Miniprotein binders against Mucin-6 (MUC6). Designs and how they scored, part 14

Target 1, 185 residues: Mucin-6 (MUC6), of Homo sapiens (Human) (q6w4x9r395to579)
Amino acid sequence: GHCSLEGGSFVTTFDARPYRFHGTCTYILLQSPQLPEDGALMAVYDKSGVSHSETSLVAVVYLSRQDKIVISQDEVVTNNGEAKWLPYKTRNITVFRQTSTHLQMATSFGLELVVQLRPIFQAYVTVGPQFRGQTRGLCGNFNGDTTDDFTTSMGIAEGTASLFVDSWRAGNCPAALERETDPCS
Key: E = the ipSAE of ESMFold2; O = the ipSAE of OpenDDE; V2 = 0.75 times the mean of E and O plus 0.25 times the DockQ between their complexes.

## First folded at step 12 (miniprotein)

Design K5 (from J5 with A4L R16W R53Y I63L I70L; at its last look DockQ between E and O 0.04; V2 from the best seeds 0.00; counts 0 for: pae E 4.1 > 1.5, pTM E .784 < .8, placed apart)
Fold by OpenDDE base, look of step 12:
Structure K5 (fold): chain B 185 residues (1-185), chain A 81 residues (1-81)
Amino acid sequence: as target 1 above (185 residues)
Amino acid sequence: SPELLRLILKAFKLEWKAEKLEELAKKLGDPELAEKAEELKEKAYELFWKALYKGDPELLEELEELLEELKELLEEIRKLE
């Protein structure tokens, strides 16, 4: 399954459902029993301009009972300190520079993350087949059915992205604004 | 840095605490305490972003101050229980 966060406010789920939202909060991208130590992948969005519609992804955060990794445009922060140099390695996770503009987080448990640092901060999440039907969050449920991708944290399938996205907020933030997906993005 | 990440997480926790205190204040019917909780929640949210983007060395002090303010608020709420 491939989930993408692109263009500042666009998301494509594991089931390839595209949607757009504007929010300034931290959201759960991926939760799954397949992630060890109660792991979760999170996305941090912030204002990128003066308009409420000018929001963008600013960081990706992986949190578990053992690992805490924050990837931002300018730095990588972990529970062991700021990564002054890469690669950073733990028991199950490696963070390294893939290219001059891309970082990669590789894991031993079937999660891969590629982060484009410049010119636009974007993220690409890949999960193995063992995650099928066992994912929740903004990346959807990875069951091959796009119609139920907007399942809230309470297990309710929504028809629009707004309530879906808001249900996955990790903090006390304003409600997200849903926008139509730009097919040209 | 480990400090920065800790600050981020601490800010989240404080924001959550403030939210809970706000809910409690509302249940008790005290709008002043609820308003105070809301203010502290907003402060926590701001500090979270400061933690994430600035790594300000003074941020720890600000978070500690916020924690104390939340504790004081909790004490005031408890007096109403």
Scores: ipSAE 0.090, ipTM 0.526, lowest interface PAE 2.6, mean pLDDT 89
Fold by ESMFold2, look of step 12:
Structure K5 (fold): chain B 185 residues (1-185), chain A 81 residues (1-81)
Amino acid sequence: as target 1 above (185 residues)
Amino acid sequence: SPELLRLILKAFKLEWKAEKLEELAKKLGDPELAEKAEELKEKAYELFWKALYKGDPELLEELEELLEELKELLEEIRKLE
C-alpha cells in the first residue's frame, strides 16, 4: 500500500483516494497494530510562505515507545540527538540519504517512508500487505474500498475530507480547510 | 522555520540533552546530579508531548526555562570533570 503527501497539501490514501486540506497542526498519518511499541507516523503542517491561507507539510514524525524520529527539510532529530550524518540505525529502523534530495526510513516491520526534502517537502509512505485493513489515520484504512477512506478517529465514515482530517488532529489546533481542488495545486 | 516545528524540535533536543547529562552524572558517580538530570528529562518529555499535541505558544517560555535549568546542571557536572 502507498500513501503520499505532495504539493504541501495533497494526500492520496492507501486505497488511492485523493484529497487536500489546509491546517496548522500535527496529524496522525498512520496507526496500526503492525507497528511495534504503539508506533505511529505523524505529519506536521504549518503556515507556508506562499499564501496566508495556505499550509504545507513541514515534517514527518515517527513515534513509538522506543523511537522518536523527526524528519524536516533542514534536519533529522533522533533519540541520539540531531543527526549531522546519516545513516542512522537502530535494531529495526534505518534512516539514510537515498539521493541528494531524498531521505528514506526503512524498517523491519513493513513500513517504508521516503521524504523528498527539496524543492518541496513531500512524503511517500509504503506499507506491506500485512497492513491491509489494519491502518488508521490520514492515509486511510487500506481495505480496498475508497468510499470509506474518510473514516474518523471515532470509526465513522464521513463524506468530507475536512471532518475526517479534523478527527485525526493529534493536537489542539484550528479546524482544517478542505480543498479538493486548487488552481495552484 | 515554522513555529510549531520549532517547538517540537526544541523540546526533543532538550530531552536528549537531559538524557546525556544524566548519563554523564552517573558515569562521574554523582547520584544527586543524576537524579536532577532525570527530573529535567521527564520535564522535557512532557513538553515534547505538549508541543506535539497542543502547539501552545506559552510552551516556548517553558522550554526556555528548562534550557536554563539544563545549563545550570551542566555547569555543576563540569565541576566534577
Scores: ipSAE 0.192, ipTM 0.605, lowest interface PAE 4.1, mean pLDDT 80
ESMFold2 (binder alone), look of step 12: mean pLDDT 71; pTM 0.583

Design K6 (from J5 with E3K A4V L40F; at its last look DockQ between E and O 0.38; V2 from the best seeds 0.00; counts 0 for: pae E 6.1 > 1.5, pTM E .610 < .8)
Fold by OpenDDE base, look of step 12:
Structure K6 (fold): chain B 185 residues (1-185), chain A 81 residues (1-81)
Amino acid sequence: as target 1 above (185 residues)
Amino acid sequence: SPKVLRLILKAFKLERKAEKLEELAKKLGDPELAEKAEEFKEKAYELFWKALRKGDPELLEEIEELLEEIKELLEEIRKLE
């Protein structure tokens, strides 16, 4: 399954459902029992301009009971300290520079993350087949059915992205705004 | 850098400094200082999550104050060595 966060406010779920939202919060991107040590992938969004509609992805955070990794446009920060140099390697996770503009987080448990740093901060999440039907968050549930991708944290299927996205907020933030997908993005 | 990210980074810094303080406290055989360092670590963890959730600018001030406190303690320890 492939989930993408592109264009600052566009998301494509594991089931290939595209949607757009504007939010300035941290959201659960991926939770799964297949992630060890209660692992979760989160997406941090913030304002990128003056308008409320000008929002963008600013960081991706992987958190577990053992690991804390923050990938931002400027640096990678880990629980062991600021990673001014790559690769960073732990027991099950390796973060390294893939290209001059791309970082990759590789894992031994079937999660891969590619982050484009420039010109736009974008993220691409790949999970193995073992994750089918066992994912939750903004990336959806990876069950091959796009119609139920907007399942909230409480297990309720929503018809709109805004309510879905809001349910996955990590904290008290302003409500997300849903917009139509821009084909030019 | 975005406000949220700044807070996260500062929280990480706080945690690291607290860890250093704890290590030094143990070397000095000062359990009270070690306990204080642990409290700082816990606070850093809390602030990290708060930063992720809220990105409240007030958190920055709190983090900076704690960082300064740890810095002062570390300096005092250094003088004793």
Scores: ipSAE 0.062, ipTM 0.484, lowest interface PAE 3.0, mean pLDDT 86
Fold by ESMFold2, look of step 12:
Structure K6 (fold): chain B 185 residues (1-185), chain A 81 residues (1-81)
Amino acid sequence: as target 1 above (185 residues)
Amino acid sequence: SPKVLRLILKAFKLERKAEKLEELAKKLGDPELAEKAEEFKEKAYELFWKALRKGDPELLEEIEELLEEIKELLEEIRKLE
């Protein structure tokens, strides 16, 4: 399964359902019992562009009881808050520069993350087939059915992306918008 | 912003050290120290999540003070070992 986070705050789920949102927050992108040590993948969005409502991806965070890895455009930072030169390796995770513009986090537990640093910061999440029907978060539930991909953190299937995205906030942040609001244009 | 990401990463470090303090306090079997370590862990966890969720730069001073206190306690525990 493939999930993408692309410029303009576009997301495509593991079941190929596209949507867009604008929000300034950290969101839970992927949770699954297949991730060791209560692992989760998170996406950090912040203001971009000329409008106060435009946002873009600025970092991806992998978080578990054992590993804490932040990938941003400028650096990879790990446990203890130290910036690391690549490649960086733990027992189960390797982060390395795939190309001059792309980083890769490869794991032994079926998660792969590829981050495009330039020209636009984007992320591509790949999970193995063992994850089918066992994911939750912004990347959807990977069950082959798009009708319930907008399932909230409370287990409620929503009809709009904004309610779905807001339920996956990892913080007390402003509500997301599906489209830019421009009161003076 | 880069400042918010740095704040989150310092809180990350704080949480890890608080967990180490709790582990060592339980290994020593000192109930008073274990209670203090649990309080440090809970405060560190609270500050970590506040930094992650709010990105409030005012949290930096609190995080750095707690990080230094935990470091000093870890060094004291190693002296007793």
Scores: ipSAE 0.018, ipTM 0.359, lowest interface PAE 6.1, mean pLDDT 76
ESMFold2 (binder alone), look of step 12: mean pLDDT 78; pTM 0.712

## First folded at step 13 (miniprotein)

Design M1 (from J5 with A4L K36R K43R K50R I77F; at its last look DockQ between E and O 0.01; V2 from the best seeds 0.00; counts 0 for: pae O 4.8 > 1.5, pTM E .740 < .8, placed apart)
Fold by OpenDDE base, look of step 13:
Structure M1 (fold): chain B 185 residues (1-185), chain A 81 residues (1-81)
Amino acid sequence: as target 1 above (185 residues)
Amino acid sequence: SPELLRLILKAFKLERKAEKLEELAKKLGDPELAERAEELKERAYELFWRALRKGDPELLEEIEELLEEIKELLEEFRKLE
């Protein structure tokens, strides 16, 4: 399953459902019992301009009981502070530079992350087949059915992205704004 | 490596293209095309994982072959529309 965060405000779920939102919060991107140590992947969005519609992804964060990794445009921050060099390696996670503009987080538990740093900060999440039907968050539930991808943190299927996205906020933030998505994106 | 990353992204995009084709096939009610698209999607998925890990010398060729197959399938869809 592949989930993408592109163009600053576009998301495509594991089930390939595209949607767009504008928010300035940290959202749970992926939770799953398949992630060890209560791991979760989060997406940090912030203002990129003056209008409410000018928002963009600014960081991706992986959190577990053992690890905290923050990938942003300018730095990688870990449990031990800012990483001065790459690759950064833990027992089951490796973060390394692919190119001058791309980082990759590889894991031993079926999660892979590719992050484009510039010119646009974008993220690509891949999970193994063992994650089927066992994911939750902005990336959806990976069950092959796009119609139920907007399932909230409380297990309620929403018809619109705004309520869905808001349910996955990791803090107190303004409500997300939903916009129509180009199906050809 | 830059080349490997390029392959990763190519494979990623191929899977998405195949997914779209599968959806189109289902909408058109053509089970044969849907099955073909599913196969291509599965292949793209495998290529992506190969790229993510280590890659191999044959990976680029396989990606290019898959791309051509996707293009061919897309043309078939256009004929049905």
Scores: ipSAE 0.023, ipTM 0.340, lowest interface PAE 4.8, mean pLDDT 87
Fold by ESMFold2, look of step 13:
Structure M1 (fold): chain B 185 residues (1-185), chain A 81 residues (1-81)
Amino acid sequence: as target 1 above (185 residues)
Amino acid sequence: SPELLRLILKAFKLERKAEKLEELAKKLGDPELAERAEELKERAYELFWRALRKGDPELLEEIEELLEEIKELLEEFRKLE
């Protein structure tokens, strides 16, 4: 499965459902029992552009009981120190510079993250087939059905992206603003 | 440059500095200093989680206060090494 977080705060779930939102918060992007040590992938969104309501992705965070990795446009910080000279490697995780503009986090547990640093900070999440039906968060539930991808943290299928996104806040932040996924719609 | 990201990164780097303090305390072989360093590490970890979850700018003051406390203790430990 593939989930993308692209410029303009566009998200496409593992089941290919697109949506757009704006909010200043850290959100749970992917959580699954397939991630070791209660692992979770999180996305940090913050203000961007000239509009008071527009936000964009500024960092991706992987956290588990064992690992703390923050990837942002300017640096990678881990629980073993600042990784200014990639690659960074543990038993299960390797973070390396794929190209001059892209970083990759590869893991032994079926999660792959590719981060575009420039010109716009974007992220592309890939999970193996063992994750099917076992994900939750902004990337959806990966069950092959887009009708319930807006399932909240309480297990309720919502009709709007904003209610769905708000339920996946990692903390207590202002409510997200839903945006159209197509400028011409 | 984003305020939330800056807060999160500062809290994370503070936690790393507290871990270095704990490493130094263990090198000195003094369990009481190691316990003190571990307490500061736990406080830094709490601040990291609060920054990640809340993004409250007020947390910057708490982070800076803890950083100063850790700096003072690092100087004390280095005199003993």
Scores: ipSAE 0.322, ipTM 0.662, lowest interface PAE 2.8, mean pLDDT 81
ESMFold2 (binder alone), look of step 13: mean pLDDT 81; pTM 0.755

Design M3 (from M1 with Y45W E64K E68R; at its last look DockQ between E and O 0.79; V2 from the best seeds 0.00; counts 0 for: pae E 4.1 > 1.5, pTM E .645 < .8)
Fold by OpenDDE base, look of step 13:
Structure M3 (fold): chain B 185 residues (1-185), chain A 81 residues (1-81)
Amino acid sequence: as target 1 above (185 residues)
Amino acid sequence: SPELLRLILKAFKLERKAEKLEELAKKLGDPELAERAEELKERAWELFWRALRKGDPELLEEIKELLREIKELLEEFRKLE
């Protein structure tokens, strides 16, 4: 399964369902029992301009009982320190520079993360087949059915992205704004 | 970086600093310093999550206060070395 966060406000789920939202909160991208140590992948969005439609991804965060990793455009922080100490290696996770503009988080448990730092901060999440039907969050449920990708944290299938996205907020933030998906994204 | 991101990163860094201080305290055999470091670490972690959840306006001030306390603790370590 491949989930992408592109163009600042576009998301494509593991089931390849595209949608767009404008929010300025931290959202759960991926939760799964397949992630060790209660791991979760999160996306941090913030304002990139003056209008409500000017929002962008500013960081990706992986949190577990064992590992804490924050990847932003200008800085990477891990358990071992800042980006200057890359590659960061643990028993299950390796964070390293893939290219001059891309970072990669490789894991032994079937999760891969590629982050494009420039010119636009974007993220690409890949999960193995063992995650099928066992994922939740903005990246969807990876069950091959796009019609139920907007399942909320409470297990309710929504028809629109706004309520779906809001249900995966990490905290109390303003409501997300929904817009039509741009087919060019 | 946006203000929110700065707070997130700052809180996270403080947590890591406190963790290192706790480890150092244990190596030095000073349980008091270790306990203080542990407390600061827990506070830092809480502030980190608050930042992720878009905490209240007091978050910045609390982070600043925590930073001051961590610096004070670090200074105490330097006196022991």
Scores: ipSAE 0.131, ipTM 0.558, lowest interface PAE 2.6, mean pLDDT 89
Fold by ESMFold2, look of step 13:
Structure M3 (fold): chain B 185 residues (1-185), chain A 81 residues (1-81)
Amino acid sequence: as target 1 above (185 residues)
Amino acid sequence: SPELLRLILKAFKLERKAEKLEELAKKLGDPELAERAEELKERAWELFWRALRKGDPELLEEIKELLREIKELLEEFRKLE
């Protein structure tokens, strides 16, 4: 399964459901029992430099009891502090520069993350088949059915992206506002 | 960098500094300083989680205070080294 976070705050779930939202918060992208040590993948969104009323992805964070990795456009910070040189490797995770514009985080537990650093910060999440029906968060539940991909953290299927996204906030942030604008380019 | 991301990175880097200080104290064989560094590390970790969860700029005050405490512990460590 594939989930994408692209310019203009566009998201496509593991079940290929597209949506857009505007918020300045950290959100849960993916939680699953398939991630070791209570692992979670999170996305940080903030005001866009292109439009002060728009938001965009600025970082992706992987956290578990054992691993802490923050990937942003200009910095990678890991368990060992700021990583000046890649690759970074643990028992389960390798982060390396795929190209001058892309980083990859590969794992032994079926999660793969590719981050485009330039020209716009974007992220592409891939999970193996063991995750089917076992995911929660902004990337959806990976059950082959788009009608319930907007399932909130309380287990309620919503009809709007903004209510769904707000339920997956990791913290106490302003509520996301649903907006219809052209995608960032 | 965006202000939210900067806050998150500052808190995370602070936690990493406290962890490195704890490792140094253990290497030099001073368990009391290692425990104090561990306490600073736990407080920095909590600030990092609060930055992710709250996203409030008022956390900058707490980050600055904890950085001051880390500096003081490092200076105490060097007096004993």
Scores: ipSAE 0.192, ipTM 0.585, lowest interface PAE 4.1, mean pLDDT 78
ESMFold2 (binder alone), look of step 13: mean pLDDT 74; pTM 0.670

Design M4 (from M1 with P2L E3A; at its last look DockQ between E and O 0.35; V2 from the best seeds 0.00; counts 0 for: pae E 5.4 > 1.5, pTM E .710 < .8)
Fold by ESMFold2, look of step 13:
Structure M4 (fold): chain B 185 residues (1-185), chain A 81 residues (1-81)
Amino acid sequence: as target 1 above (185 residues)
Amino acid sequence: SLALLRLILKAFKLERKAEKLEELAKKLGDPELAERAEELKERAYELFWRALRKGDPELLEEIEELLEEIKELLEEFRKLE
């Protein structure tokens, strides 16, 4: 299965369902029992222009009880709070420069992540067939049916991308920014 | 979001320091020190996941305080080795 995060905050799920959203938070991209040690892949979005509707991907994060791997837009890959030279290798994960513009995270558990660093920061997630029907998050459930790809973190299928995406937030937007955009009481 | 990312990285460092404290406590063979180190490790893990879920900037102070506590204990445990 293939899931993509492309410019303008466009997403295509493992079942090829496209959608767009506007957010400046961290979102759960992929969770699955096939990922060891409660692993999850997360996407970080931030404002990319003068409008609140202009948002873009700035980092992809893999987190588990064993490994914390961060690939940021303009920073060296970090683990344990330290910047690392590439290639970087743990027992199950290898991060290396695939090309002058792309980094790759390869794993022994069927997850592959390719990150385009320029001209625009984008991410491409590939999972093996053992993940079929066993994924959740912004990349969908990988069951071959696009009608339930917008399943929320509470297990409810939604008809709109915005409610689906908001349910997968892994953190809050900054409180000061939220107050600056509040409507009249 | 960049602030959240940096908060997560600091919490990751905290978790690793707590793991080193637990390893050292087990090497010393003192069950009371091992229990204390396990307690601090669980607090560090809880703070890490709170940072991930909430992303509150106020968590930075809690993380930094616990990091200093663990650092001080690491120094004390090394004197016992």
Scores: ipSAE 0.060, ipTM 0.403, lowest interface PAE 5.4, mean pLDDT 77
Fold by OpenDDE base, look of step 13:
Order: structure tokens, then C-alpha cells, then sequence
Structure M4 (fold): chain B 185 residues (1-185), chain A 81 residues (1-81)
């Protein structure tokens, strides 16, 4: 399954359902029992301009009981501190520079993350087949059915992205705004 | 504005600083300083999660206070070296 966070406010789920939202919070992007040590991938969004519609992805965070990794446009912070020199390696996670503009987090448990740093901060999440039907968060449930991708953290299927996205907030944040737009725009 | 990200990163870095201080304290064989460092680390951890949750206007102030405490503890370590 492939999930993408592009264009600052566009998301495409593992089931290839595109949607757009504007929020300035930290959201659970991927949670699964297949992630070791209660791992979760989170997306941090913040204001990128004056308008409420000017929001963008500013960081991706991987959290578990053993690992804590923050990937932002300007720096990577890990359990060992700020990573000025890559690759960073743990027992099952490696963070390294893929290209001049891309970082990659590779894992031994079927999660891959590619982050485009420039010109736009974007993220691409790949999970192995063992994750099918066992994922939750903004990337959806990876069950091959796009119609139920907007399942909230409480297990309720929503028709619109707004309530869906809000249900995956890490904490107290303003409500997300939704727009029906072409993901290629 | 990247205020949220800045808070997250600051809190995370504080946790790492506190952890390093704890390690130093253990190496020096000072259990009191080690305990103080552990406390600071726990506080930093809490602040990190608060930052992720974006729900506390006083968070920046608390981060700054914790940073000062870490600096003070670091100075104490330097005196022991």
C-alpha cells in the first residue's frame, strides 16, 4: 500500500482515495499492530500563510516505545539527538539520504517512508502486504475499499474528510477544513 | 509560521539533553545529579507530547524554564569534572 501527502494539503490513502484538508495539528497518519513497540507514524501540519487554506506538512514523526524520530525540512532529530550526519541506524530502522532532496526511513518491519524535502515538503508511506486491513489513520485502512477509508478513530465511517481527519488529531487543535479538489491541482 | 514544529523540536531536544546529563551523572557516580537529570528528562518527555497535541499556550514558557534548569545542572556537572 502507498499513501502520499503532497501539495501541502493533499492526501492519497493506501486504497488510493484522494482527499484534501486544511489543518494545523498533529495527526495520526498510520497506526497498526504490525508496527513494533506500539509504533505510529504522525504528520505535523502548520500554517504556511495568512489564509486558513494556507497549510502545509512541516514534519513527519515516527514514535514507538523504543524509537522517536522527527523528520522536518531542515533537520532530523532521533534518539541519538540531532542527526547532522546520516545514515542513522537502530536495530530495525535506518534513516538515510536517498537523494539530494529526499530522505528515506527504511525498516525491517515492512514500513518505508520517503520524504521529499524540497521544493515542497512531501511524504510517501509504503507498507507491506502484512498491513492489509490492519492500518488506521489518515492513510486509511488498506482493505481495497475506498468507500470506508474515512473511518474515524472511533470506528465510524464518515462521508467527508473533515470529521475523519479531526478524529485522528493527536490532541486539541482547531477543526480541519475540507475542500473537494482535484488531487492533481 | 512554524510555531508548532519549533515547539516539538525544542521539547525533543530538551529530552535528549536531559538524557545526556543523566548519563554523565552516572559516569561521575553522583546519584543525586542522576536523579535530577532523570526528573528533567521525564518533564521534557511530557512537554514533547504536549507539543504534539498542540493544546497548551504555556508550553513555550515551560520549555524555556526546563532549558534553564538543564543548563544549571550542566554547570554543576562541569564543577565536578
Amino acid sequence: as target 1 above (185 residues)
Amino acid sequence: SLALLRLILKAFKLERKAEKLEELAKKLGDPELAERAEELKERAYELFWRALRKGDPELLEEIEELLEEIKELLEEFRKLE
Scores: ipSAE 0.349, ipTM 0.708, lowest interface PAE 1.5, mean pLDDT 89
ESMFold2 (binder alone), look of step 13: mean pLDDT 81; pTM 0.759

Design M5 (at its last look DockQ between E and O 0.72; V2 from the best seeds 0.00; counts 0 for: pae E 3.2 > 1.5, pTM E .721 < .8)
Fold by OpenDDE base, look of step 13:
Structure M5 (fold): chain B 185 residues (1-185), chain A 82 residues (1-82)
Amino acid sequence: as target 1 above (185 residues)
Amino acid sequence: RSPALLRLILKAFKLERKAEKLEELAKKLGDPELAERAEELKERAYELFWRALRKGDPELLEEIEELLEEIKELLEEFRKLE
């Protein structure tokens, strides 16, 4: 399954359902029992302009009981230190520079993350077949059915992206907006 | 320049890392009191990191700055023991 966060406010789920939203929160992208040590992948969105439609992805965060990784455009922070210490390697996670503009997080448990740093901060999540039907978050449930991708954290299927996205907020922040995207977002 | 939210997240994470290093140093020196204090600061930093992720806390920056000051103070105490 491939999930993408592109263009500042566009998401394509593992089931290839595209949608867009404008939010300035941290959202759960991926939770799964297949991730060790209660692992989760999160996305941080923030305001990139003056209007509500000018929002963009500013960081990707991987959290588990043992690993903490924050990837942003200009800085990567891990349990071992800052980006200058790449490659970062643990027992089952490796973070390294793929190219001059791309970082990669490789894992032994079927999760791959590629982050484009420039010119636009974008993220690409890949999960193995063992994750089928066992994912939750903004990337969807990876069950081959696009019609139920907007299942909330409470297990309710929503018809719009806004309520779906809001249900996956990491905490208390403004509601997401579902409207036309600003070219600057 | 990084967005405000990201700055808070990174600041909190870096505080946690500072506290971890301080704890390790304390253990190497064989000072259990300093190690315990460092652990406490690390736990607080961890909490602040999660608060940063959750957003909506106007006092977070102030608390981060306070914690940073406490870490600096503890580091100074540690240097006196070296």
Scores: ipSAE 0.559, ipTM 0.806, lowest interface PAE 0.9, mean pLDDT 91
Fold by ESMFold2, look of step 13:
Structure M5 (fold): chain B 185 residues (1-185), chain A 82 residues (1-82)
Amino acid sequence: as target 1 above (185 residues)
Amino acid sequence: RSPALLRLILKAFKLERKAEKLEELAKKLGDPELAERAEELKERAYELFWRALRKGDPELLEEIEELLEEIKELLEEFRKLE
């Protein structure tokens, strides 16, 4: 399964459902019992430098009881230090420079993350087949059915991306529905 | 130049790492009172990290900097006891 986070706050779920949102928050991108130690993948969105209503991906965060990894455009910070020189390796996770513009986080538990650092910070999540039907978050539930990919953290299938995205906030950030409208509209 | 939310999250994470070093040093010293104090500071640093991750309140920067100074002072004191 493939999930993407691309410029302009565009997301495509594991079941290939595209959507867009504008928000300044940390969101739960992927949760699954297949991730060890209560692992979760999170996405941090913040204001872009172009418009007050525009937001963009600024970091991807992997958190478990054992691992804390923050990948951003200019640095990788882990619970073992700043990893300015890659590769960085733990028992289950390796972060390395795939190309001059891309980083990869490879794991032993079927999660793979590729991060484009330039020209725009983007992320691509791949999960193995053991994750089928066992994912939650902004990347959807990976069950082959796009009609329920907007399932909220309370288990409610929504018809709009805004309510779905807001339910996956990691905290009490401003709701996406209350976000400033694009001045060009 | 990092976005404001990301900068806050990273600073809180780096604070938590320093608190973990303080706790490790306190355990090596073998003093239960120092270890308990270090654990309390580590818990406060962990809470600030989660608050930064979840809310991103810019007022957290002051709290993070104050705790960082406290932990830095204790690290220097504990190293004298090694």
Scores: ipSAE 0.268, ipTM 0.617, lowest interface PAE 3.2, mean pLDDT 79
ESMFold2 (binder alone), look of step 13: mean pLDDT 77; pTM 0.702

